# Miniprotein binders against a7ua95r516to809, part 1

No score or structure here was measured in a lab: all are predicted.

Target 1, 294 residues: a7ua95r516to809
Amino acid sequence: ASLSLLSISDLVPDLQFIFFWMSNAIEILYFIQQKSPAYMQTIELMDDKAGSKESLLSATISANEEAMTILEEVIMYTFQQCVYYITKTLYVVLPGLLDCNPFGTEPSSEQCRRAAGVCVCAVCVMPEAVRRVVSVFQTTSDLLQQYQVHSEIQSQMFAYLFFFTNVSLFNQLIDKGPARGWFQRSRVLQIQASVKILLDWAKGAGHNHLAQKFFAKFCSTVTILASPPQQLSQMSWKALCAEHPSLKPVQLHRILTQYQLMAELGPLPIWQPSSEDEAYIYRTVDLLESFENH
Unless a header shows other numbers, all headers, positions and changes below count from the first letter of the chain.
ipSAE, averaged over its two directions, is called F for ESMFold2-Fast, E for ESMFold2 and O for OpenDDE. V2 adds 0.75 times the mean of E and O to 0.25 times the DockQ between the complexes of E and O.
Where letters were taken out, [cut] stands.

## First folded at step 1 (miniprotein)

Design f1
Amino acid sequence: MKKVTIRIEGDSPEELRKLAEELARLAEELGLEVKVEIDGNTVTITIEGLSEEQVKKLLEEIARLAKKYGAKVEIEIEDA
ESMFold2 (binder alone), alone request of step 1: mean pLDDT 77; pTM 0.705

Design f10
Amino acid sequence: TKRITITVRGEDVDEVIKEIVEYLKKLAEELGLELTVEVKDGEVRVTIEGDDEKLEEVARKIEEIARKRGAEVTVEYEEA
ESMFold2 (binder alone), alone request of step 1: mean pLDDT 70; pTM 0.601

Design f10b
Amino acid sequence: TKRITITVRGVDPEEVIKEIVEYLKKLAEELGLELTVEVKDGEVRVTIEGDDEKLEEVARKIEEIARKRGAEVTVEYEEA
ESMFold2 (binder alone), alone request of step 1: mean pLDDT 72; pTM 0.616

Design f1b
Amino acid sequence: MKKVTIRIEGVSPEELRKLAEELARLAEELGVEVKVEIDGNTVTITIEGISEEQVKKLLEEIARLAKKYGAKVEIEIEDAK
ESMFold2 (binder alone), alone request of step 1: mean pLDDT 75; pTM 0.663

Design f2
Amino acid sequence: GTYRVEVRIRGVDPEKAEEFARRVEELAKKLGAETVEVRVEGDEVHVTVTGISKEDAEELRKLIEEVARETGLEVEVRVEEV
ESMFold2 (binder alone), alone request of step 1: mean pLDDT 78; pTM 0.728

Design f2b
Amino acid sequence: GTYRVEVRIRGVDPEKAEEFARRVEELAKKLGATVEVRVEGDEVHVTVTGISKEDAEELRKLIEEVARETGLEVEVRVEEV
ESMFold2 (binder alone), alone request of step 1: mean pLDDT 77; pTM 0.706

Design f3
Amino acid sequence: MKVIVLIEGSDPEKLRELARRIAEEAKKLGLDVEVTIDGDRVIVAIKGDSEEAIRRVLEIAKEIAEKEGAKVYVLRVGDSPEEVERLVREAIEKIKKEL
ESMFold2 (binder alone), alone request of step 1: mean pLDDT 70; pTM 0.604

Design f3b
Amino acid sequence: MKVIVLIEGSDPEKLRELARRIAEEAKKLGLDVEVTIDGDRVIVAIKGDSEEAIRRVLEIAKEIAEKEGAKVYVLEVDDPEEVERLVREAIEKIKKEL
ESMFold2 (binder alone), alone request of step 1: mean pLDDT 70; pTM 0.609

Design f4
Amino acid sequence: DEVTFTIEVKGLPPEVAEKLRKEIEELARKLGATVEVEYKDGTLTVRIKGVTEEQAREIAERLRELFEKHGYKVTVTIEKE
ESMFold2 (binder alone), alone request of step 1: mean pLDDT 73; pTM 0.629

Design f4b
Amino acid sequence: DEVTFTIEVKGDLPPEVAEKLRKEIEELARKLGATVEVEYKDGTLTVRIKGVTEEQAREIAERLRELFEKHGYKVTVTIEKE
ESMFold2 (binder alone), alone request of step 1: mean pLDDT 73; pTM 0.647

Design f5
Amino acid sequence: DLEEKVRKAIEEAKRQGKKVLVIIFGLSPEEMRELAERLKELAEKYGLKVEIRVEGDTVAVVIEGASEETLKRIIEEVKRIAEELGAEVQVFVVD
ESMFold2 (binder alone), alone request of step 1: mean pLDDT 68; pTM 0.586

Design f5b
Amino acid sequence: DLEEKVRKAIEEAKRQGYDKVLVIIFGLSPEEMRELAERLKELAEKYGLKVEIRVEGDTVAVVIEGASEETLKRIIEEVKRIAEELGAEVQVFVVD
ESMFold2 (binder alone), alone request of step 1: mean pLDDT 63; pTM 0.531

Design f6
Amino acid sequence: MKKVEITIEIRGDLSPEEIEELLRRIAELAEELAKKLGLKVEVKVEIRDGEVRITITIEGDVSEEVLEELIRRLAEEAERIAREEGLEVTVEVEIEE
ESMFold2 (binder alone), alone request of step 1: mean pLDDT 74; pTM 0.684

Design f6b
Amino acid sequence: MKKVEITIEIRGDLSPEEIEELLRRIAELAKKLGLKVEVKVEIRDGEVRITITIEGDVSEEVLEELIRRLAERIAREEGLEVTVEVEIEE
ESMFold2 (binder alone), alone request of step 1: mean pLDDT 66; pTM 0.582

Design f7
Amino acid sequence: ARYELEVTLPEGVDPEELRRIAEEVARELAEKYGGEVTIDPETGTVTVRFEGDSEEEARKALEELLKRLEELGIKYEIKEVK
ESMFold2 (binder alone), alone request of step 1: mean pLDDT 63; pTM 0.510

Design f7b
Amino acid sequence: ARYELEVTLEGVDPEELRRIAEEVARELAEKYGGEVTIDPETGTVTVRFEGDSEEEARKALEELLKRLEELGIKYEIKEVK
ESMFold2 (binder alone), alone request of step 1: mean pLDDT 63; pTM 0.519

Design f8
Amino acid sequence: EKIRVEIDVEGPREEAEELARELIEIAKKAGAEEVELEERNGRFHITITGLDRETAERLAEELRRRAEERGLKVEVKIEPL
ESMFold2 (binder alone), alone request of step 1: mean pLDDT 80; pTM 0.745

Design f8b
Amino acid sequence: EKIRVEIDVEGDSPREEAEELARELIEIAKKAGAEEVELEERNGRFHITITGLDRETAERLAEELRRRAEERGLKVEVKIEPL
ESMFold2 (binder alone), alone request of step 1: mean pLDDT 71; pTM 0.650

Design f9
Amino acid sequence: SKVLVIVTGLTPEQAREIARRIEELARELGLEVHIRVEGDTLYVLIEGPNEELIKKIVEEAERIARKVGGKVFVIEADSLEEAKRIFEELLRKLKEE
ESMFold2 (binder alone), alone request of step 1: mean pLDDT 74; pTM 0.660

Design f9b
Amino acid sequence: SKVLVIVTGLTPEQAREIARRIEELARELGLEVHIRVEGDTLYVLIEGPNEELIKKIVEEAERIARKVGAKVFVIEVSDLEEAKRIFEELLRKLKEE
ESMFold2 (binder alone), alone request of step 1: mean pLDDT 75; pTM 0.688

Design h1
Amino acid sequence: SEAEQLLEELRKLAEEVTRLAEEILKTGDPETIQKAIDKLEEALRLMEEAAKILQEYGDSPELAERVRKLLEEARQLVEEAKKLLSE
ESMFold2 (binder alone), alone request of step 1: mean pLDDT 79; pTM 0.756

Design h1b
Amino acid sequence: SEAEQLLEELRKLAEEVTRLAEEILKNPDDPETIQKAIDKLEEALRLMEEAAKILQEHGVDPELAERVRKLLEEARQLVEEAKKLLSE
ESMFold2 (binder alone), alone request of step 1: mean pLDDT 74; pTM 0.669

Design h2
Amino acid sequence: DTREEIIKTFEELFEKAKEAFEKALETGNPEEVKKLIEEAVRLLQEALELAKRSGLPDEFIRKVEEAYKEALKRIEEILKKQ
ESMFold2 (binder alone), alone request of step 1: mean pLDDT 77; pTM 0.709

Design h2b
Amino acid sequence: DTREEIIKTFEELFEKAKEAFEKALETGNPEEVKKLIEEAVRLLQEALELAKRTGDSEFIRKVEEAYKEALKRIEEILKKQ
ESMFold2 (binder alone), alone request of step 1: mean pLDDT 73; pTM 0.624

Design h3
Amino acid sequence: SKEELIKKLQEIVDKATELAKEAQELLRKMAENPDDPEYLEKAAEKLNEVAKLVSEAIKIVTEIVEKTGDEELRELFEKAQKLAEEAKRLLDEATKLYEEA
ESMFold2 (binder alone), alone request of step 1: mean pLDDT 73; pTM 0.646

Design h3b
Amino acid sequence: SKQEIVDKATELAKEAQELLRKMAENPDDPEYLEKAAEKLNEVAKLVSEAIKKTGDEKAQKLAEEAKRLLDEATKLYEEA
ESMFold2 (binder alone), alone request of step 1: mean pLDDT 67; pTM 0.529

Design h4
Amino acid sequence: DPKEVVEELLREAERLLEEARKALEEGDFERAIELAKQAIELIQRAMEIAEKYGTDPEVREKLEEILRKAEEILKRAEEELKK
ESMFold2 (binder alone), alone request of step 1: mean pLDDT 83; pTM 0.803

Design h4b
Amino acid sequence: DPKEVVEELLREAERLLEEARKALEEGDFERAIELAKQAIELIQRAMEIAEKSGNPEVREKLEEILRKAEEILKRAEEELKK
ESMFold2 (binder alone), alone request of step 1: mean pLDDT 83; pTM 0.802

Design h5
Amino acid sequence: NEDLRKQFQEAMDLYNKAVELFNQGDTEEAIKTLEKVLEMAKQIYEEVKKTGNEEAMRLAQELIEKVTKAIEEMKQRLAS
ESMFold2 (binder alone), alone request of step 1: mean pLDDT 86; pTM 0.835

Design h5b
Amino acid sequence: DPSEDLRKQFQEAMDLYNKAVELFNQGDTEEAIKTLEKVLEMAKQIYEEVKKHGSPEEAMRLAQELIEKVTKAIEEMKQRLAS
ESMFold2 (binder alone), alone request of step 1: mean pLDDT 83; pTM 0.805

Design h6
Amino acid sequence: SLEDEVRKLAEEFEKRIEEARRLYEEGKPEEALRVAHEAFDLIEKAFRLAEEAKNPELLKLVQELFKKAYELLREIDEKIR
ESMFold2 (binder alone), alone request of step 1: mean pLDDT 82; pTM 0.752

Design h6b
Amino acid sequence: SLEDEVRKLAEEFEKRIEEARRLYEEGKPEEALRVAHEAFDLIEKAFRLAEETGDPELLKLVQELFKKAYELLREIDEKIR
ESMFold2 (binder alone), alone request of step 1: mean pLDDT 82; pTM 0.748

Design h8
Amino acid sequence: SAEELRKRAEELIRKVEELIREAEEKGAPEEVIELLKEALELAREALEALERGDPETARELLEKAEELIKEAERLLRELG
ESMFold2 (binder alone), alone request of step 1: mean pLDDT 86; pTM 0.840

Design h8b
Amino acid sequence: SAEELRKRAEELIRKVEELIREAEELGLDEEVIELLKEALELAREALEALERGDPETARELLEKAEELIKEAERLLRELG
ESMFold2 (binder alone), alone request of step 1: mean pLDDT 83; pTM 0.793

Design i1
Amino acid sequence: GMKTIEVEVTSEDPEEAARKIAEEIRKLLEQGHRVRLHVKGSPELIEKVRRIAEELAKKYGAKVTVEKRDGEYTIYIEPAE
ESMFold2 (binder alone), alone request of step 1: mean pLDDT 71; pTM 0.641

Design i1b
Amino acid sequence: GMKTIEVEVTSEDPEEAARKIAEEIRKLLEQGVDRVRLHVKGSPELIEKVRRIAEELAKKYGAKVTVEKRDGEYTIYIEPAE
ESMFold2 (binder alone), alone request of step 1: mean pLDDT 71; pTM 0.647

Design i2
Amino acid sequence: SERVIEIEVDENTDPEEVARRAAEEALKQGATEVEIHVRGSEETARKVAEAIEKALRELGYEVEVRREGDTWTITVRIPE
ESMFold2 (binder alone), alone request of step 1: mean pLDDT 79; pTM 0.762

Design i2b
Amino acid sequence: SERVIEIEVTGDPEEVARRAAEEALKQGATEVEIHVRGSEETARKVAEAIEKLAEEALRELGYEVEVRREGDTWTITVRIPE
ESMFold2 (binder alone), alone request of step 1: mean pLDDT 66; pTM 0.569

Design m1
Amino acid sequence: SVRVEVRVENGKVRIEIEVDGNTVTIEVEVKDGELKVTITGDPEVVERAKRALEEALRRARETGDLEEALREALEELRRLLE
ESMFold2 (binder alone), alone request of step 1: mean pLDDT 65; pTM 0.504

Design m1b
Amino acid sequence: SVRVEVRVENGKVRIEIEVDGNTVTIEVEVKDGELKVTITGTDPEVVERAKRALEEALRRARETGDLEEALREALEELRRLLE
ESMFold2 (binder alone), alone request of step 1: mean pLDDT 65; pTM 0.513

Design m2
Amino acid sequence: DPVEEALKKIAEEAKKAIEEGDPEKAAEIIAKAIEELLKKLGYEVEVRVEGDTITVTVRKDGKEVTVTIRVEDGKVTVEVEER
ESMFold2 (binder alone), alone request of step 1: mean pLDDT 68; pTM 0.548

Design m2b
Amino acid sequence: DPVEEALKKIAEEAKKAIEEGVDPEKAAEIIAKAIEELLKKLGYEVEVRVEGDTITVTVRKDGKEVTVTIRVEDGKVTVEVEER
ESMFold2 (binder alone), alone request of step 1: mean pLDDT 68; pTM 0.575

Design m3
Amino acid sequence: SEEELRKRAEEVLRRIAEELGIEVEVEVRDGRIRVTIRLPNGREITVEVEVEGDTVRVRIEGDPELIEKVRRAVEEVLKEIG
ESMFold2 (binder alone), alone request of step 1: mean pLDDT 64; pTM 0.537

Design m3b
Amino acid sequence: SEEELRKRAEEVLRRIAEELGIEVEVEVRDGRIRVTIRLPNGREITVEVEVEGDTVRVRIEGSDPELIEKVRRAVEEVLKEIG
ESMFold2 (binder alone), alone request of step 1: mean pLDDT 67; pTM 0.582

Design m5
Amino acid sequence: GKKIEVEIEVDGVKVRIEVEIDENGKVRVRIEVEGDLPPEVRELIERIARELAERIARGEDPEEVLREVVEELIRRLRELL
ESMFold2 (binder alone), alone request of step 1: mean pLDDT 80; pTM 0.721

Design m5b
Amino acid sequence: GKKIEVEIEVDGVKVRIEVEIDENGKVRVRIEVEGDPEVRELIERIARELAERIARGEDPEEVLREVVEELIRRLRELLKE
ESMFold2 (binder alone), alone request of step 1: mean pLDDT 74; pTM 0.630

Design q2
Amino acid sequence: SIEEKIEEAIKEVIEIAERVIKENPDNPEVKETVERAIKELREALERFRRGEISAEELAEAIAKILEELAKLALKYGDPELVLEVARKAIELVERLIKEK
ESMFold2 (binder alone), alone request of step 1: mean pLDDT 70; pTM 0.621

Design q2b
Amino acid sequence: SIEEKIEEAIKEVIEIAERVIKENPDNPEVKETVERAIKELREALERFRRGLVDAEELAEAIAKILEELAKLALKYGDPELVLEVARKAIELVERLIKEK
ESMFold2 (binder alone), alone request of step 1: mean pLDDT 70; pTM 0.622

Design q5
Amino acid sequence: DKLEELIKQAEELAKKAIELAEQGVSPEEVAKLLVEALTKLAEAARISGDPKAYEIAQRVARELVKLAKQYGVDQETIDRIIEEFEKRLEEAKK
ESMFold2 (binder alone), alone request of step 1: mean pLDDT 71; pTM 0.620

Design q5b
Amino acid sequence: DKLEELIKQAEELAKKAIELAEQGDPEEVAKLLVEALTKLAEAARISGDPKAYEIAQRVARELVKLAKQYGVDQETIDRIIEEFEKRLEEAKK
ESMFold2 (binder alone), alone request of step 1: mean pLDDT 70; pTM 0.594

Design q6
Amino acid sequence: GVEEVIRKLEELIEKFERGEISLEEFLKELAKLLKEAAEKGVDPEILFKIVEKAIEIAKKNGDPEALELARRVREILEELFRR
ESMFold2 (binder alone), alone request of step 1: mean pLDDT 71; pTM 0.606

Design q6b
Amino acid sequence: GVEEVIRKLEELIEKFERGEISLEEFLKELAKLLKEAAEKGVDPEILFKIVEKAIEIAKKNGVDPEALELARRVREILEELFRR
ESMFold2 (binder alone), alone request of step 1: mean pLDDT 72; pTM 0.648

Design q7
Amino acid sequence: SPEEILKEAEKLIQEAIKLLEEAKRTGNPELLKKAVELLAKAAQLLAEVVRQGVDDEIARRALELVAEAVRLIVEAAKQSNDPELIERARKLAEEVAKVVREYLERQ
ESMFold2 (binder alone), alone request of step 1: mean pLDDT 79; pTM 0.771

Design q7b
Amino acid sequence: SPEEILKEAEKLIQEAIKLLEEAKRTGNPELLKKAVELLAKAAQLLAEVVRQHPSEIARRALELVAEAVRLIVEAAKQSNDPELIERARKLAEEVAKVVREYLERQ
ESMFold2 (binder alone), alone request of step 1: mean pLDDT 83; pTM 0.836

Design s1
Amino acid sequence: SEEVKKLIEEAKKLLEKGDPESLKKALELAAEAVRIAIENNDPELLIEALKVLAEVAIKLGNKEALEKVLELAREALKLAEEHGSEEAKRVAEEVIKRVEEALRQ
ESMFold2 (binder alone), alone request of step 1: mean pLDDT 84; pTM 0.825

Design s1b
Amino acid sequence: SEEVKKLIEEAKKLLEKGDPESLKKALELAAEAVRIAIESGDPELLIEALKVLAEVAIKLGNKEALEKVLELAREALKLAEEHGSEEAKRVAEEVIKRVEEALRQ
ESMFold2 (binder alone), alone request of step 1: mean pLDDT 84; pTM 0.812

Design s2
Amino acid sequence: TPEELIKEIRRLLEEGKTEEALELFRKLVEQYPDNPEVIRLAIEVFLKAGRVDEAIKILEEFLKKHPESTELKRLLEELKRRA
ESMFold2 (binder alone), alone request of step 1: mean pLDDT 75; pTM 0.620

Design s2b
Amino acid sequence: TPEELIKEIRRLLEEGKTEEALELFRKLVEQYPDPEVIRLAIEVFLKAGRVDEAIKILEEFLKKHPESTELKRLLEELKRRA
ESMFold2 (binder alone), alone request of step 1: mean pLDDT 77; pTM 0.711

Design s3
Amino acid sequence: GDEELKKQIEELLKLAEEYIKQGNYDEAIKAAAEALELALKSDDPELIRRAAELLLEIAKRSGNPEVLELVIRVLEEAYQKTGDEELKKLIEEAKRLLEEL
ESMFold2 (binder alone), alone request of step 1: mean pLDDT 84; pTM 0.816

Design s4
Amino acid sequence: SQEEIEKLLELARSGDPEKIREAAKRLIELAKKGNEEAVRALAELIAELVRRGIPEAEEIFRELIRIAREEGNEVAKKVLEEVEKILREQ
ESMFold2 (binder alone), alone request of step 1: mean pLDDT 78; pTM 0.755

Design s4b
Amino acid sequence: SQEEIEKLLELARSGDPEKIREAAKRLIELAKKGNEEAVRALAELIAELVRRGVDPEAEEIFRELIRIAREEGNEVAKKVLEEVEKILREQ
ESMFold2 (binder alone), alone request of step 1: mean pLDDT 72; pTM 0.682

## First folded at step 2 (miniprotein)

Design f11
Amino acid sequence: SKVRITIEVEGPPEVAEKLAEEIRKLAEEAGAEEVEVRVEDGRVTITITGLSEEDAKRLLEEIKKLAEKYGVKVTYEIEEL
ESMFold2 (binder alone), alone request of step 2: mean pLDDT 84; pTM 0.819

Design f12
Amino acid sequence: DTYEVTITIKGPEEAIRKLAEEAIRIAEEMGAKVEEVKIEEKDGEFTVTIRITGLTKEQAEELARRIEELAKKYGLEVTVEIREI
ESMFold2 (binder alone), alone request of step 2: mean pLDDT 83; pTM 0.798

Design f12b
Amino acid sequence: DTYEVTITIKGPEEAIRKLAEEAIRIAEEMGAEEVKIVEKDGFTVTIRITGLTKEQAEELARRIEELAKKYGLEVTVEIREI
ESMFold2 (binder alone), alone request of step 2: mean pLDDT 82; pTM 0.778

Design f2c
Amino acid sequence: GTYRVEVRIRGSREEAEEFARRVEELAKKLGAETVEVRVEGDEVHVTVTGISKEDAEELAKLIEEVARETGLEVEVRVEEV
ESMFold2 (binder alone), alone request of step 2: mean pLDDT 81; pTM 0.763

Design f2d
Amino acid sequence: GTYRVEVRIRGPKEKAEEFARRVEELAKKLGAETVEVRVEGDEVHITITGISKEDAEELAKLIEEVARETGLEVEVRVEEV
ESMFold2 (binder alone), alone request of step 2: mean pLDDT 81; pTM 0.774

Design f2e
Amino acid sequence: GTYRVEVRIRGIDPEKAEEFARRIEELAKKLGAETVEVRVEGDEVHVTVTGISKEDAEELAKLIEEVARELGLEVEVRVEEV
ESMFold2 (binder alone), alone request of step 2: mean pLDDT 78; pTM 0.717

Design f2f
Amino acid sequence: GTYRVEVRIRGPREEAEELARRLEELAKKLGAEEVEVRVEGDEFHVTVTGISKEDAEELAKALEEIARETGLEVEVRVEEV
ESMFold2 (binder alone), alone request of step 2: mean pLDDT 81; pTM 0.766

Design f8c
Amino acid sequence: EKIRVEIDVEGPREEAEELARELIEIAKKAGAEEVELEVRNGRFHITITGLDRETAERLAEELRRIAEERGLKVEVKIEPL
ESMFold2 (binder alone), alone request of step 2: mean pLDDT 78; pTM 0.722

Design f8d
Amino acid sequence: EKIRVEITVEGPREEAEELARELIEIAKKLGAEEVELEVRNGRFHITITGLDRETAERLAEELRRLAEELGLKVEVKIEPL
ESMFold2 (binder alone), alone request of step 2: mean pLDDT 79; pTM 0.729

Design f8e
Amino acid sequence: EKIRVTITVEGPREEVEELARELIEIAKKAGAEEVELEIRNGRFHITITGLDRETAERLAEELKRIAEERGLKVEVKIEPL
ESMFold2 (binder alone), alone request of step 2: mean pLDDT 77; pTM 0.705

Design f8f
Amino acid sequence: EKIRVIIVVEGPREEAEELARELIEIAKKAGAEEVELEVRNGRFVIVITGLDRETAERLAEELRRRAEERGLKVEVTIEPL
ESMFold2 (binder alone), alone request of step 2: mean pLDDT 79; pTM 0.735

Design f8g
Amino acid sequence: EKFRVEIDVEGPREEAEELARELIEIAKKAGAEEVELEYRNGRFHITITGLDRETAERLAEELRRIAEEYGVKVEVKIEPL
ESMFold2 (binder alone), alone request of step 2: mean pLDDT 79; pTM 0.740

Design f8h
Amino acid sequence: EKILVIIVVEGPREEAEELARELIEIAKKAGAEEVELEVRNGRFLIVITGLDRETAERLAEELRRIAEERGLKVLVKIEADSLEEAKRIFEELLEKLKE
ESMFold2 (binder alone), alone request of step 2: mean pLDDT 70; pTM 0.630

Design f8i
Amino acid sequence: EKILVIIVVEGPREEAEELARELIEIAKKAGAEEVELEVRNGRFLIVITGLDRETAERLAEELRRIAEERGLKVVVKIVDDPEEAIRKALEEIEKLE
ESMFold2 (binder alone), alone request of step 2: mean pLDDT 72; pTM 0.644

Design f8j
Amino acid sequence: EKIRVLIIVEGPREEAEELARELIEIAKKAGAEEVVLEVRNGRFYIAITGLDRETAERLAEELRRIAEERGLKVEVYIGDLSPEEIEKIVREAIEELEK
ESMFold2 (binder alone), alone request of step 2: mean pLDDT 72; pTM 0.658

Design f8k
Amino acid sequence: EKIRVEIDVEGPREEAEELAREAAEELIEIAKKAGAEEVELEVRNGRFHITITGLDRETAERLAEEIAELRRIAEERGLKVEVKIEPL
ESMFold2 (binder alone), alone request of step 2: mean pLDDT 70; pTM 0.611

Design f8m
Amino acid sequence: EKIRVEIDVEGPREEAEELARELIEIAKKAGAEEVELEVRNGRFHITITGISKEDAEELAKLIEEVARETGLEVEVRVEEV
ESMFold2 (binder alone), alone request of step 2: mean pLDDT 77; pTM 0.709

Design f8n
Amino acid sequence: GTYRVEVRIRGVDPEKAEEFARRVEELAKKLGAEEVELEVRNGRFHITITGLDRETAERLAEELRRIAEERGLKVEVKIEPL
ESMFold2 (binder alone), alone request of step 2: mean pLDDT 78; pTM 0.744

Design f8p
Amino acid sequence: DPLEEIVEKAKEEGYKILVIIVVEGPREEAEELARELIEIAKKAGAEEVELEVRNGRFLIVITGLDRETAERLAEELRRIAEERGLKVLVKIEPL
ESMFold2 (binder alone), alone request of step 2: mean pLDDT 73; pTM 0.660

Design h4L
Amino acid sequence: DPKEVVEELLREALIEEAKRERLLEEARKALEEGDFERAIELAKQAIELAEEAIKLIQRAMEIAEKYGTDPEVREKLEELLERAEEILRKAEEILKRAEEELKK
ESMFold2 (binder alone), alone request of step 2: mean pLDDT 82; pTM 0.786

Design h5L
Amino acid sequence: DPLEELKKKIEELRKQFQEAMDLYNKAVELFNQGDTEEAIKTLEKVLEMAKQIYEEAKELIEKVKKTGNEEAMRLAQELIEEAKRLIEKVTKAIEEMKQRLAS
ESMFold2 (binder alone), alone request of step 2: mean pLDDT 87; pTM 0.861

Design h5M
Amino acid sequence: SEIEELRKQFQEAMDLYNKAVELFNQGDTEEAIKTLEKVLEMAKQIYEEVKKLTGNPEEEAMRLAQELIEKVTKAIEEMKQRLAS
ESMFold2 (binder alone), alone request of step 2: mean pLDDT 81; pTM 0.783

Design h5q
Amino acid sequence: NEDLIKQFQEAMDLYNKAVELFNQGDTEEAIKTLEKVLEMAKQIYEEVKKTGNEEAMRLAQELIELVTKAIEAMKQKLGVSPEEIEKVIELFKEAVELAEKL
ESMFold2 (binder alone), alone request of step 2: mean pLDDT 83; pTM 0.818

Design h5r
Amino acid sequence: NEDLLKQFQEAADLYNKAVELFNQGDTEEAIKTLEKVLEMAKQIYEEVKKTGNEEAMRLAQELIEAVTKAIELMKQALKDPELAEEARKLLEEAERLLREALE
ESMFold2 (binder alone), alone request of step 2: mean pLDDT 79; pTM 0.753

Design h8L
Amino acid sequence: SAEELRKRAEELIRKAQELLEKVEELIREAEEKGAPEEVIELLKEALELAQKAIELAREALEALERGDPETARELLEKAKELLDEAEELIKEAERLLRELG
ESMFold2 (binder alone), alone request of step 2: mean pLDDT 88; pTM 0.869

Design h8M
Amino acid sequence: SLRKRAEELIRKAQELLEKVEELIREAEEKGAPEEVIELLKEALELAQKAIELAREALEALERGDPETARELLEKAKELLDEAEELIKEAERLLE
ESMFold2 (binder alone), alone request of step 2: mean pLDDT 89; pTM 0.875

Design h8q
Amino acid sequence: SAEELRKLAEELIRAVEELIRLAEEKGAPEEVIELLKEALELAREALEALERGDPETAIELLEKAAELIKEALRLLRELGDPELVKKAEELLKEAKELIERAR
ESMFold2 (binder alone), alone request of step 2: mean pLDDT 87; pTM 0.876

Design h8r
Amino acid sequence: SAEELRKRALELIRKVAELIREALEKGAPEEVIELLKEALELAREALEALERGDPEIARELLEAAEELIKLAERLLRELGDPELVKKAEELLKEAKELIERAR
ESMFold2 (binder alone), alone request of step 2: mean pLDDT 85; pTM 0.859

Design i2c
Amino acid sequence: MKTIEIEVDENTDPEEVARRAAEEALKQGATEVEIHVRGSEETARKVAEAIEKALRELGYEVEVRREGDTWTITVRIPEKE
ESMFold2 (binder alone), alone request of step 2: mean pLDDT 74; pTM 0.674

Design i2d
Amino acid sequence: SERTIEIEVDENTDPEEVARRIAEEALKQGATEVEIHVRGSEETARKVAEAIEKILRELGYEVEVRREGDTWTITVRIPE
ESMFold2 (binder alone), alone request of step 2: mean pLDDT 81; pTM 0.786

Design i2e
Amino acid sequence: SERTIEIEVPEGTDPEEVARRAVEEALKQGATEVEIHVRGSEETARKVAEAIEKALRELGYEVEVRREGDTWTITVRIPE
ESMFold2 (binder alone), alone request of step 2: mean pLDDT 81; pTM 0.794

Design i2f
Amino acid sequence: SERVIIIEVDENTDPEEVARRAAEEALKQGATEVVILVRGSEETARKVAEAIEKALRELGYEVLVRREGDTWVILVRIPDLSEEEIRRIIEEALREL
ESMFold2 (binder alone), alone request of step 2: mean pLDDT 84; pTM 0.851

Design i2g
Amino acid sequence: SEEELIEKALELARKLGARVILIEVDENTDPEEVARRAAEEALKQGATEVVILVRGSEETARKVAEAIEKALRELGYEVEVRREGDTWVIIVRIPE
ESMFold2 (binder alone), alone request of step 2: mean pLDDT 75; pTM 0.705

Design i2h
Amino acid sequence: SERTIEIEVDENTDPEEVARRIAEEALKQGATEVEIHVRGSEETARKVAEAIEKALRELGYEVEVEWEGDTYTITVRKPEEK
ESMFold2 (binder alone), alone request of step 2: mean pLDDT 73; pTM 0.669

Design i2j
Amino acid sequence: GKTIEIEVDENTDPEEVVRRLAEEALKQGATEIEIHVRGSEETARKVAELIEKFLREHGYEVEVRREGDTWTITVRIPEG
ESMFold2 (binder alone), alone request of step 2: mean pLDDT 73; pTM 0.668

Design i3b
Amino acid sequence: MKTIRIEVDENTDPEEVAEEIVRRALEEGAEEIEITVRGSEEAARRVAEAIRELLEKAGLEVEVERRGDEYRIRVRLKKDE
ESMFold2 (binder alone), alone request of step 2: mean pLDDT 73; pTM 0.663

Design m5c
Amino acid sequence: STFEVEIEVDGVKVRIEVEIDENGKVRVRIEVEGDLPPEVRELIERIARELVERIARGEDPEEVLREVVEELIRRLRELLEG
ESMFold2 (binder alone), alone request of step 2: mean pLDDT 78; pTM 0.703

Design m5d
Amino acid sequence: GKKIEVEIEVDGVKVRIEVEIKDGKVRVRIEVEGDLPPEVRELIERIARELAERIARGEDPEEVLREVVEELIRRLRELLE
ESMFold2 (binder alone), alone request of step 2: mean pLDDT 77; pTM 0.678

Design m5e
Amino acid sequence: GKKIEVEIEVDGYKIRIEVEIDENGKVRVRIEVEGDLPPEVRELIERIARELAERIARGEDPEEILREIVEELIRRLREIL
ESMFold2 (binder alone), alone request of step 2: mean pLDDT 76; pTM 0.665

Design m5f
Amino acid sequence: GKKIEVVILVDGVAVLIIVEIDENGKVRVVILVEGDLPPEVRELIERIARELAERIARGEDPEEVLREVVEELIRRLRELLGSEEEVRKALEEAVERAL
ESMFold2 (binder alone), alone request of step 2: mean pLDDT 66; pTM 0.538

Design m5g
Amino acid sequence: SPEEIVREALEKAKELGFDKIEVLIEVDGVKVVILVEIDENGKVRVIIEVEGDLPPEVRELIERIARELAERIARGEDPEEVLREVVEELIRRLRELL
ESMFold2 (binder alone), alone request of step 2: mean pLDDT 74; pTM 0.666

Design q7c
Amino acid sequence: SPEEILEEAEKLIKEAIELLEEAKRTGNPELLKKAVELLAEAAQLLAEVVRQHPSEIAREALELVAEAVRLIVEAAKQSNDPELIERARKLAEEVAEVVREYLERQ
ESMFold2 (binder alone), alone request of step 2: mean pLDDT 78; pTM 0.770

Design q7d
Amino acid sequence: SILKEAEKLIQEAIKLLEEAKRTGNPELLKKAVELLAKAAQLLAEVHPSERALELVAEAVRLIVEAAKQSNDPELIERARKLAEEVAKVVREL
ESMFold2 (binder alone), alone request of step 2: mean pLDDT 74; pTM 0.698

Design q7e
Amino acid sequence: SPEEILKEAEKLIQEAIKLLEEAKRTGNPELLKKAVELLAEAAQLLAEVVRQHPSEIARRALELVAEAVRLIVEAAKQTGPELIERARKLAEEVAEVVREYLERQ
ESMFold2 (binder alone), alone request of step 2: mean pLDDT 78; pTM 0.779

Design q7f
Amino acid sequence: SPEEILKEAEKLIQEAIKLLEEAKRTGNPELLKKAVELLAEAAQLLAEVVRQNPDDEIARRALELVAEAVELIVEAAKQSNDPELIERARKLAEEVAKVVREYLERQ
ESMFold2 (binder alone), alone request of step 2: mean pLDDT 76; pTM 0.727

Design q9
Amino acid sequence: DELEKKAKELAEKAEKLAEEALRTGDKELLLEAIKLMAEALKLLAEVARRNPNSEAAKLALEIATRVVELAVKAAIETGDDELLKEAAELAKEVAKIAEEVAKS
ESMFold2 (binder alone), alone request of step 2: mean pLDDT 76; pTM 0.719

